# Ledger of designs, part 7: VHH binders against q9vxt7

Target 1, 187 residues: q9vxt7
Amino acid sequence: MPRPVLLIHGGAGDISDSRIAGKFAGIKQALRSAWGLLSPDNGSGGGSALDAVEAAVRSMELDENFNAGYGSCLNTSGQVELEASLMEGRDLRAGCITLLRDVMHPITVARRLMEKQRHTFLGGAAAQELALATGSERLQPGALVTEGARLTLKEFEDQVAQGKDPFFARTELTDDKPVPKTDPSGE
Below, E stands for the ipSAE of ESMFold2; O stands for the ipSAE of OpenDDE; V2 stands for 0.75 times the mean of E and O plus 0.25 times the DockQ between their complexes.

## First folded at step 1 (VHH)

Design T1 (framework vhh_8k46_1)
Fold by ESMFold2-Fast, scan of step 1:
Structure T1 (fold): chain B 187 residues (1-187), chain A 122 residues (1-122)
Amino acid sequence: as target 1 above (187 residues)
Amino acid sequence: AVQLQASGGGFVQPGGSLRLSCAASGRTFSDYDMGWFRQAPGKEREFVSAISWSGDSTYYADSVKGRFTISRDNSKNTVYLQMNSLRAEDTATYYCAADYYSDEYWDSYDYWGQGTQVTVSS
């Protein structure tokens, strides 16, 4: 039988040269978080493929270099709205979450939805109620917003006000050095 | 701590080749991702290339992709940067950096060494 295989996708689209090192570090961390669950070491039991996928996505949700969780793009109101989806092949189950706010790990909420099997897709208030009911901590408003994301939105709006193509403003602001990502729930 | 010594720089004509080496000492070399950065006079330091602790993953700046190749030999605690088809704009001091992949170091590089000068001119 084949040994475990893990594929991590760090997103599509252009990554500035100054951000490559941070993206690379984030992918390594995600792989390590997942691999430890698939390959038992020093008496640790191996985890399921589902556990591995959740661990990898949770790692990326904490990493500002990924458009998932902390550091995500802002809506026009300056807020982070989160999405995550998860599927498993054994029982053909799925969980999809959209329009979730102030929760660190949307992927964990998507998994909780899948495991309950009441609904396949939840958004907005219903998704937030599920997150809180199943043990997610509600973060203070703005905890997932980064200064980089705020500057990107402001420059986008300034470019639109001047009748310019906002894509170039976004591209220019994205060419920033990788910044270490700390847990937004931390001190 | 890891100590890094970059070497292999020199003077070369456009279209020429150089191989840089970064010798590491200290803690377990195979626990570190390695990167190359460069800085030209009057300019900011920029990323050039990176290689994972295992050697299985590599990254390159668009300006050097297809011309430069990063590799490592964990048995010799050394990282290499093979630079082909060199251009005048590649002229810079080249620094190697190590990123310890556990805990607090996974999102930054530690510079530990004086670098090696590469000059590309006719």
Scores: ipSAE 0.000, ipTM 0.106, lowest interface PAE 19.3, mean pLDDT 67

Design T2 (framework vhh_8cml_1)
Fold by ESMFold2-Fast, scan of step 1:
Structure T2 (fold): chain B 187 residues (1-187), chain A 122 residues (1-122)
Amino acid sequence: as target 1 above (187 residues)
Amino acid sequence: EVQLVESGGGLVQPGGSLRLSCAASGFTFDDYAMGWFRQAPGQEREFVALISGSGDSTDYSDSAKGRFTISRDNAKNTVYLQMNSLKPEDTGVYFCAAEPYYGDELYEYDYWGQGTQVTVSS
């Protein structure tokens, strides 16, 4: 019997340095949420790999430090538009959801899409209909927006308005560029 | 071997200031977030401050916000904690720690220093 292996990615985009401590904690929690399903203490046998992946991603969707579900980055209109995808290797099935709004767990919708075995990819109104038909609750508009996400959008807009490109900020851990001189006062 | 060596602790009066240093060796320093933790007598170790590998991002505990500043010098493999407006409740052993960014792997390692004593007393 092969040993279970679980790999977690902290989101589709670059992980911001300002959230690094929270993302470490969130990744640990996601791994803990999934690990018991693969190797339960009671010795009842291993859990489903799909169950483990869904549990890990649902944990990250509840964590405001990840660009997934609660706390997701805002579009230019100040709205949260969600996406999620998953695959299983056994039967080569996949589910991909995009342009989903006001649902806490897009990964669960993606799994339901895969399990129906009719479509691989749904977005917009069709994705909303699937979510509601398969037991997802419609959240109050704005429920997935955090103060952090609002501040990130404002910073982006302010930099664009000043003619700056926010995507050229060097905050990557692999960058060898010198850190600017900083006084103890933070100037 | 990985080593973290703290220095700069001491005795100060309430309202005073101290600057702690942590010299790191044995790992790729700028790939690690560096943090400061403290432990008061008879209490659990608590988080104080954290700085990203690049030095561009910082996080603080509620008790440290506005009074403490964390910084790092990657050329010198050193992280610092500037502590201002010190209070008696800041008394404790201060530890530096290194946390890797390896969220895609099944394992995580923490490196800790042995600590430096800070006493805030009249």
Scores: ipSAE 0.000, ipTM 0.093, lowest interface PAE 20.1, mean pLDDT 67

Design T3 (framework vhh_7sr4_2)
Fold by ESMFold2-Fast, scan of step 1:
Structure T3 (fold): chain B 187 residues (1-187), chain A 119 residues (1-119)
Amino acid sequence: as target 1 above (187 residues)
Amino acid sequence: EVKLVESGGGLVQPGGSLRLSCAASGSIFDDYAMGWYRQTPGKQRDLVADITSGGDTKYGDSVKGRFTISRDNTKNTVYLQMNSLKPEDTAVYYCATDYEDSWGYFDYWGQGTQVTVSS
């Protein structure tokens, strides 16, 4: 059996030096969470690559330094809308969740969608229903909103009001989620 | 649990006005985005207007400029002021909790109130 390989991508766009330390620490924690499932000497040892990917993304969803789950950027109504995607390399099965709200771990919902083989893409009310049906806890409205996210939204709105090109919007459009992928950078 | 009770529907001539009211109970009104939807027999319910907890409003294309949604947090009530009514506005109008402010999108609907615009 070859040694497991896990690749995590921590995002795109311009990253300031002050944010690099937090993202680096978060990536290390995600790798530790995932490696415990793959390493026979430090965890269950028999976990699948899919189990490891889910564990890593769940770790990052709890970390406010990543635009995933807790601490995500706000929509124009001041709310967190979540997305997550997951793919299995064996059969190229996929699960994609969008417009999910008040759930800590969108990646787990995406995995459940993939495993049920009903749809590859689900959003809004249907995604909320799947999350509840598969054991996700409904969080209090606003639980995923941080003060940092609120201040970022205000800065964005202030820049738009001044007729400026909002750097925040540009950064958000180029922000990638840290998952192993079949694209050229993740193969 | 949120309960919604609509009032203010009725029969009106083309060009007339009506004000619909939706009284909410069972929760903190300020925490909920509220919407008005309408349904004609044999068709799906369409968004007429919505209002966020912060007061931001959206309108369906067919009613923009004629209808106004508002809220009164002291009365836990959302309103739909309907001006320049047309025969095509005839429908059952429903108050609902909007998904943007809760998991309960379409979980909490009023009973509906009939609006008929005809001579």
Scores: ipSAE 0.000, ipTM 0.089, lowest interface PAE 19.6, mean pLDDT 68

Design T4 (framework vhh_5c3l_4)
Fold by ESMFold2-Fast, scan of step 1:
Structure T4 (fold): chain B 187 residues (1-187), chain A 122 residues (1-122)
Amino acid sequence: as target 1 above (187 residues)
Amino acid sequence: QVQLQESGGGLVQPGGSLRLSCAASGFTFDDYAMSWVRQAPGKGLEVVSDISGSGDSTTYADSVKGRFTISRDNAKNTLYLQMNSLKPEDTAVYYCAKDLEYYDSSDYMDYRGPGTQVTVSS
C-alpha cells in the first residue's frame, strides 16, 4: 500500500489581498480535516483516499473564502448554483454534479452518484432528487449566500449596466491576460 | 404546459389538522422532486418540505418537523401535506412548487401553483 498523499486546490483567478489570509487559513483547516482521517498519529487513521478528499472539500464548502458551497459566487438571478466533481483513481470512476441548489455539501452528492449509480454526470432536477434521496437536508433559499457574494454580483451587474465586459468582474472568472473594455458612457 | 393547483386550506383552531393537496399536470410527475413552500403576509418564502420523485426521501424545515408529513401519489399526479398540531405561526399561503427558483429579495421565478390560504386562529 503506498503512503497516503493529499493535494488540494484553493481555486483559480485573482483575489484581493484582503482575502488572501482567510484563504490560506481555510486551506490549512481543510488539510487538517482530511489528514486526521489518514494519519495514524492522530489515532483516526484508516480512512480511504476518497474519505480524505471528501473531508477536505466539505471543509472548504463551509468556508466563505472558497467558491465551493457557502459563499459561492451568485448567478445573474442572485442564486447559488453548486458544482462538484470526484474521481476514483484505480477504476477511473467519476461523479460530477452541476446546477445543484440549497445543499450544503455537493461533493457528498457527487460521491453518492459515483458509488450508487453508473452515471458520471447529473444536473438540475435530477441532481436535486439524488441529493434528497441520499440524505442531504434542504437549506432555506439564500442560506448559502454571503454579503461578499452579493457585493460581487452587484459589481458584475453594475459593469454590465455601464456597457463594460463582465468578464473582468471581481470573481474567479477573470482571465490571466485580460483586455479591459472602455465604459461607453465615459472612458 | 406545467400546471399546479393547490387545495385543502382553510380556517382551523390551534392544535387542529389540515391536509393540503396539489394536482399536477403537464410533466412526468414521478421524475421530479416537489416542494411545499409558504409565505406569511409581509414575510419572505419559506421552504416547508421536499419529497423526491420516488417518494422515498423527504426533508422538513425545523419549524415543522414532527408535525407535518409530505407524501405523493404518483399514480394520481398528486402531492400532499398533512399538517398536524397547527400553530398560529403556521398561518400563511401554501404553494406547491416544481423547479423552484429565487432571486435575491425573495422573488419567485419558476413553476408554482396559485396557493391555498391556511389560517390558524382561535
Scores: ipSAE 0.000, ipTM 0.246, lowest interface PAE 14.7, mean pLDDT 69

Design T5 (framework vhh_7mjh_2)
Fold by ESMFold2-Fast, scan of step 1:
Structure T5 (fold): chain B 187 residues (1-187), chain A 121 residues (1-121)
Amino acid sequence: as target 1 above (187 residues)
Amino acid sequence: EVQLVESGGGLVQPGGSLRLSCAASGFTFSDYYMSWVRQAPGKGLEWIGRIYSGGDTSYNPSLKSLVTISRDNSKNTLYLQMNSLRAEDTATYYCARDEGYYDSSGYLDYWGQGTTVTVSS
């Protein structure tokens, strides 16, 4: 029988720059995380396509090189606001989460939303409530913020304060030093 | 056109110090991050460090005790101060304009021609 087909995109979408070694390493790790669920030769092999997609995105959410959790860009208040979405192609069911804070895995919350079969889109306080109700751990405020993200926000604010257009200056630079998101201290 | 021109390279004796300069033109220098990169003969590129538009810096941990990056936005000039040079620091040194993404990644879009530093007695 044919093996399951797995297609992965980086950064909750396509990888914007395939030449950046950190992002490429991260996509390989995400594929490895997902493949063990689908391949009978490499493990149990009993996972669904949704299980594989969730595993891959969870891997990217832990990787500082992707804007999908740890290391995400900051809002003007210096906070990480998370979003994630997934869709099941057979029935076109979807789960979309936005404006979520202090949760490691927004993709898991999006999947719980889809499985509840009542909503397709939640944000803000409602998303926080769903995350807590469905078993997500609440992180300490600031746990998802990296030094690179803080410097990018400061530079953005400095450009705006000086009357410059930050979108033309490309002040979204982040650190090239990859660190697993499970240890924000970098040790 | 964007142009970056390195200068200050040459022959240095072991244990010596050297300051490299990079003159930028063709863009608003003060709006961009800048990086230094080196390449030893027959080896790959090695990132040295980055300076943000406001003057904060980030270094390769293996090199941070040997180098200091600074900039003068009024002169459109980037600097690399190197101390305690050793034979293994012999390389061509490049300055580069640094673009980034909101993800933890960096992208160097324009590079200078390079200036050669030889550490030998």
Scores: ipSAE 0.000, ipTM 0.109, lowest interface PAE 18.1, mean pLDDT 66

Design T6 (framework vhh_8k46_1)
Fold by ESMFold2-Fast, scan of step 1:
Structure T6 (fold): chain B 187 residues (1-187), chain A 121 residues (1-121)
Amino acid sequence: as target 1 above (187 residues)
Amino acid sequence: AVQLQASGGGFVQPGGSLRLSCAASGFTFSDYEMGWFRQAPGKEREFVSAISSSGDSTYYADSVKGRFTISRDNSKNTVYLQMNSLRAEDTATYYCAAGDFYDEYSLYDYWGQGTQVTVSS
């Protein structure tokens, strides 16, 4: 029996010390959700690798500490626009979703797209149609918006109104500061 | 077998309070996120609230934020929804679900029969 391997990421950039505990807790929870499907610990194990990946990402989509699903950054209209991608095997099957709104788990929609074997990439209205057709419930507008995301948008708008460059403000307003957390070279 | 049994619904006046409970069995409750959803007749099901496996993180729909509080007791395999300042638009059947919220080809995993909440004068 091969040893199970699972790798997940909590973001692509540096994270401030004040947020590292929340990110780490979220990662541990996502791994627990995924491991429960792969492991016979609770007597129901034996799920697929796809089930495990989907469970981990769904956990992160519920967690405000990740820019995925709930708590995602807002567009200029004050709405959350979601994306997710999923792959099986080497490069054989994939599902990519973009510009999806009012759906809690875009990763599940990406999996449905992959399993349908018609398209690799869908966005906007087509992604909304697929989500609803495959059992996603449409959330009330605003359900994925957090107070943190609202404050970030307001501060962005205030910066623009003052003639400042909002690009440099965005990282500050997300509470994720550029602090190195890896030390591969020891420099 | 997985079982989710929601209870605590009933009739309440606007401004009143109710506490819903969901008793879970058949899976390792402490490993899963739990959530509440609701559906009124003729409307789509909507997300209400979710809680992490440890209970440390909670999430709310904008329509209920500040009024509803989700909590869990892992020793009792139970998740709760404390509903305060209830409004007529909160009238719905309330369902609890395990954090996966799906089976292999469906996005809804384990849904009990729900508990009806009616807010009316």
Scores: ipSAE 0.000, ipTM 0.103, lowest interface PAE 19.0, mean pLDDT 68

Design T7 (framework vhh_8cml_1)
Fold by ESMFold2-Fast, scan of step 1:
Structure T7 (fold): chain B 187 residues (1-187), chain A 124 residues (1-124)
Amino acid sequence: as target 1 above (187 residues)
Amino acid sequence: EVQLVESGGGLVQPGGSLRLSCAASGRTFSSYAMGWFRQAPGQEREFVALISGSGGSTDYSDSAKGRFTISRDNAKNTVYLQMNSLKPEDTGVYFCAADSEYYLWTDEDSYDYWGQGTQVTVSS
């Protein structure tokens, strides 16, 4: 009688210690969303592992602290372009969506793609047609853009305008060892 | 690494003005976004203003818009907060903070380095 197991990854980049609290809270909320579906004590008869994964990712897509959905990084045109992928271990089915815009939950679109036996990967216009066909509503342009994402794009533009390479500037920050030296008491 | 030291706090009458300074030490100051936060007695710390590393982008809380101006002098490794039309509600400890991340956030948790704070009191 194996117990349910869920692994959630909150990003692969380097993050500061002071940002951990917000990301940790987001991860906890995602786990709560997923665990309720897997717990036999939920009274709903439980849910599938796929349902749990979708719930966790949807929670993170709503959280601006994660680069997945709301608050995602902007392209050079100031737009959010979304991607999501999902794989089911038992049947080895997969769905991958790329270049999706103005949809709150790309993971749900990836799951709907996986449920179709012929296709594993869709992007651009085809992905957006699938999202509409499977019940996703189109958001107003800009609904997924946050102030933080806008300022990040502006900073890159400013560095380019000054003749600086944004990648070089990041390397300088690493050389300065930008790991925070915070009081262990946490203020 | 960067170390931050605030100055310019004090007592001022309602309607008055005050200029806060935050001096940074360390390398690559222009690579950090800088923010000002404040904490009133018995309240949570709140965002006041933000400026990007180049100085090309700024953001303000609703309570600060039109009254406060954030600026920086990268040659002097200093960020400033010019506060005009001060109200009793602006009373609190003002903190300078530095964010070295790719992403610029108004969230307190996003900032890596913090100053000790400087007291601003607006009363008659």
Scores: ipSAE 0.000, ipTM 0.112, lowest interface PAE 19.1, mean pLDDT 67

Design T8 (framework vhh_7sr4_2)
Fold by ESMFold2-Fast, scan of step 1:
Structure T8 (fold): chain B 187 residues (1-187), chain A 118 residues (1-118)
Amino acid sequence: as target 1 above (187 residues)
Amino acid sequence: EVKLVESGGGLVQPGGSLRLSCAASGFTFDDYAMGWYRQTPGKQRDLVADIYSGGDTKYGDSVKGRFTISRDNTKNTVYLQMNSLKPEDTAVYYCATEYLDSYEGDYWGQGTQVTVSS
């Protein structure tokens, strides 16, 4: 007797107690967003497994406690560059997006690449164009940047300046509360 | 009502040329990527060419260097210029918008027949 299964991963590494609560709440919200599409028990079941996965990841992209979409870590130029990937299990088709800017939901762009294009991997200008062509809104520059992300970049730069290896930095170890922010897309 | 209407197909001899047109209506054409696909009897549809909303293009390996896709956003039209046609290019050619539901055929044209034969 098959039942829908959804697995979500909230990241690895040593996470402070204050960050654990936020990530746990975010994971639960993502599961709720996806479960309604799969479960017949709530009267709205009928979505595909891909619809459920996309809904879960979109929920996490709106949550500043995850390094996905809104609140993502900044590059060395102080910009948010997004990536997302997904794969369907039947035919092992995949869609991977990298170096995407000013788009709220890179997972949706990755899904459209997988289902409608012949490419598996797309980045930069081509990824921007696919996002716009398939209905994504171009956000104002800086809309995805949070104060938490700016502080993380500053810590990274400080470690580099001190000759430390930034690849061993633990962004999830920050005990500072994130600054309350409104959803830049209004979703 | 979303509608895509192909034209320009026909019978041509090997080595000849044809230009296909696809007139789009019922949606914000400028915001969507457009593609050309082809289908031969008994086979699945194959990608021929894509053009993104900003003008970047992509081609199937079998048509690269011979076919050119272009668009005119003022006329809501996408074009496929086909040169050096081969018998293997014989197929029904379909225009499609690159949106998730177009995979279901909602935003596909009716198709136009291209026959390369003497």
Scores: ipSAE 0.000, ipTM 0.105, lowest interface PAE 18.4, mean pLDDT 69

## First folded at step 2 (VHH)

Design G1 (framework vhh_7sr4_2; at its last look DockQ between E and O 0.09; V2 from the best seeds 0.00; counts 0 for: pae E 15.0 > 2, unsure alone 57.5 < 65, placed apart)
Fold by ESMFold2, look of step 2:
Structure G1 (fold): chain B 187 residues (1-187), chain A 129 residues (1-129)
Amino acid sequence: as target 1 above (187 residues)
Amino acid sequence: EVKLVESGGGLVQPGGSLRLSCAASGFTFSDYAMGWYRQTPGKQRDLVADIYSGGSTKYGDSVKGRFTISRDNTKNTVYLQMNSLKPEDTAVYYCATYTSYVEATSGDIGATATTYDYWGQGTQVTVSS
């Protein structure tokens, strides 16, 4: 009997020192929420690994420390657009969801797509219809938007309006270190 | 440090019962799956029973219906109740834990943790007529 293994990757990119503790705590919480679902009984009907993966991602979707669900990045209209995908390794079935709005757990919608529909990939209105028809709650507009995400969008818009490249401005604001004052005259 | 201490082994007649205990310390017990394994001379360790952090259990085919694994998270202890013992159950019984591992990488800073199986010292169970 093989031992179960669960790996969680919190995403690529630089993490500022101030965010490390939150990201690490969120990964540990996702791991704890999922680990107990890895059992022989849950796997007998197919999907015990799927249950654990879904639970881990649902934990991260509730956690604003991750760019998933609640607190994810905003588009240029200030809205959250949701994406998730899931694959079963035994038979290579997959479900992929994009441009979903106002549902808390897009990973669960992706699983429903994989298990209940003939399509692998749905987006927009079709994904929205699937989510609601299969039991997802329609959230109030803006329920997934956080103040942090709104401020990040505003900073991006301000930098663009000033003609600054957001990549360049981020480098100047986040990576600069104080330097000693020097008198350039040298006289 | 992780510590697993088995107790309750001994000599018993066929048809008898025995209860093994494993006291655990040095980790957050409720977060970890626990198991009992056994080894007879000249053979590899076999799974006897697993219990996951959520309470689900799994048993080896030769012990199903006769053995029961349980855990008490308030005492950090896992148990193996062994009933209807047979001479073929004679072995050293080990308590073990295995845990998830975390690999969290993002840019230049990340957390990578690997976990490995921890084993107790084992307790001898002998079933002899």
Scores: ipSAE 0.000, ipTM 0.161, lowest interface PAE 15.0, mean pLDDT 75
Fold by OpenDDE, look of step 2:
Structure G1 (fold): chain B 187 residues (1-187), chain A 129 residues (1-129)
Amino acid sequence: as target 1 above (187 residues)
Amino acid sequence: EVKLVESGGGLVQPGGSLRLSCAASGFTFSDYAMGWYRQTPGKQRDLVADIYSGGSTKYGDSVKGRFTISRDNTKNTVYLQMNSLKPEDTAVYYCATYTSYVEATSGDIGATATTYDYWGQGTQVTVSS
């Protein structure tokens, strides 16, 4: 087997210097989590690229530095609406989830959708039902909301109130709160 | 065993130039990003420049246009050409790399020294009249 290539991007935006170290650390953690499944030398027997990608994203969903799960940007109502998409390039399979709420790992839900091969894209109640029916644990409302996300929304609201163009509003404000590294849902 | 050895530091007058080298061993050099950081006593270690396996480079704002990072994969060496040196460039300069067969990037250049896995011993650069 050829040597695998695993590439993770931690996002873009107006990121403060204080958050950069955290992003790098988070990327590294995601890489380690994923690479352990791919590396032929780790003794694990190997996993698929899909498994590795899911593992990487799951890691990042726990890290508010990536705004992909815990610490996601909020909608205008102050709520987290989760999105995730997954694609397998060999067979061109895909699963997409949107408007998912109070679930720790939307990427896993996307994976499950992809594997069902019935729909490519689910959102809202349908996505929620899929998540719960397939083993995702429902978190407490607001469990994924961080102070950083609240501050980001507040800044956005303030900018709008000032008549500024919100097109380039920041989505990643500094938050010194420790980020959990474990899945609270037990998945 | 990963090993990074810096060289080329020294005393230079403002406006002068230095070229730092970092000899790397213990890993497949061409597969990993390399970075230069600098640190002064009592302050955090800051990214000066990094170069990825594909050759893409990034620089701290304070050194853009003056410093150039490059690599020679045949020699397992990363370089930092420092031109137009200023007193504020005085620091210990460290070479660093990632490991685990992966390369990571945020697209940003303001990362602290904690972002890389392995470090050299550092080389002192002093810019003074």
Scores: ipSAE 0.006, ipTM 0.242, lowest interface PAE 11.2, mean pLDDT 83
ESMFold2 (binder alone), look of step 2: mean pLDDT 74; pTM 0.727

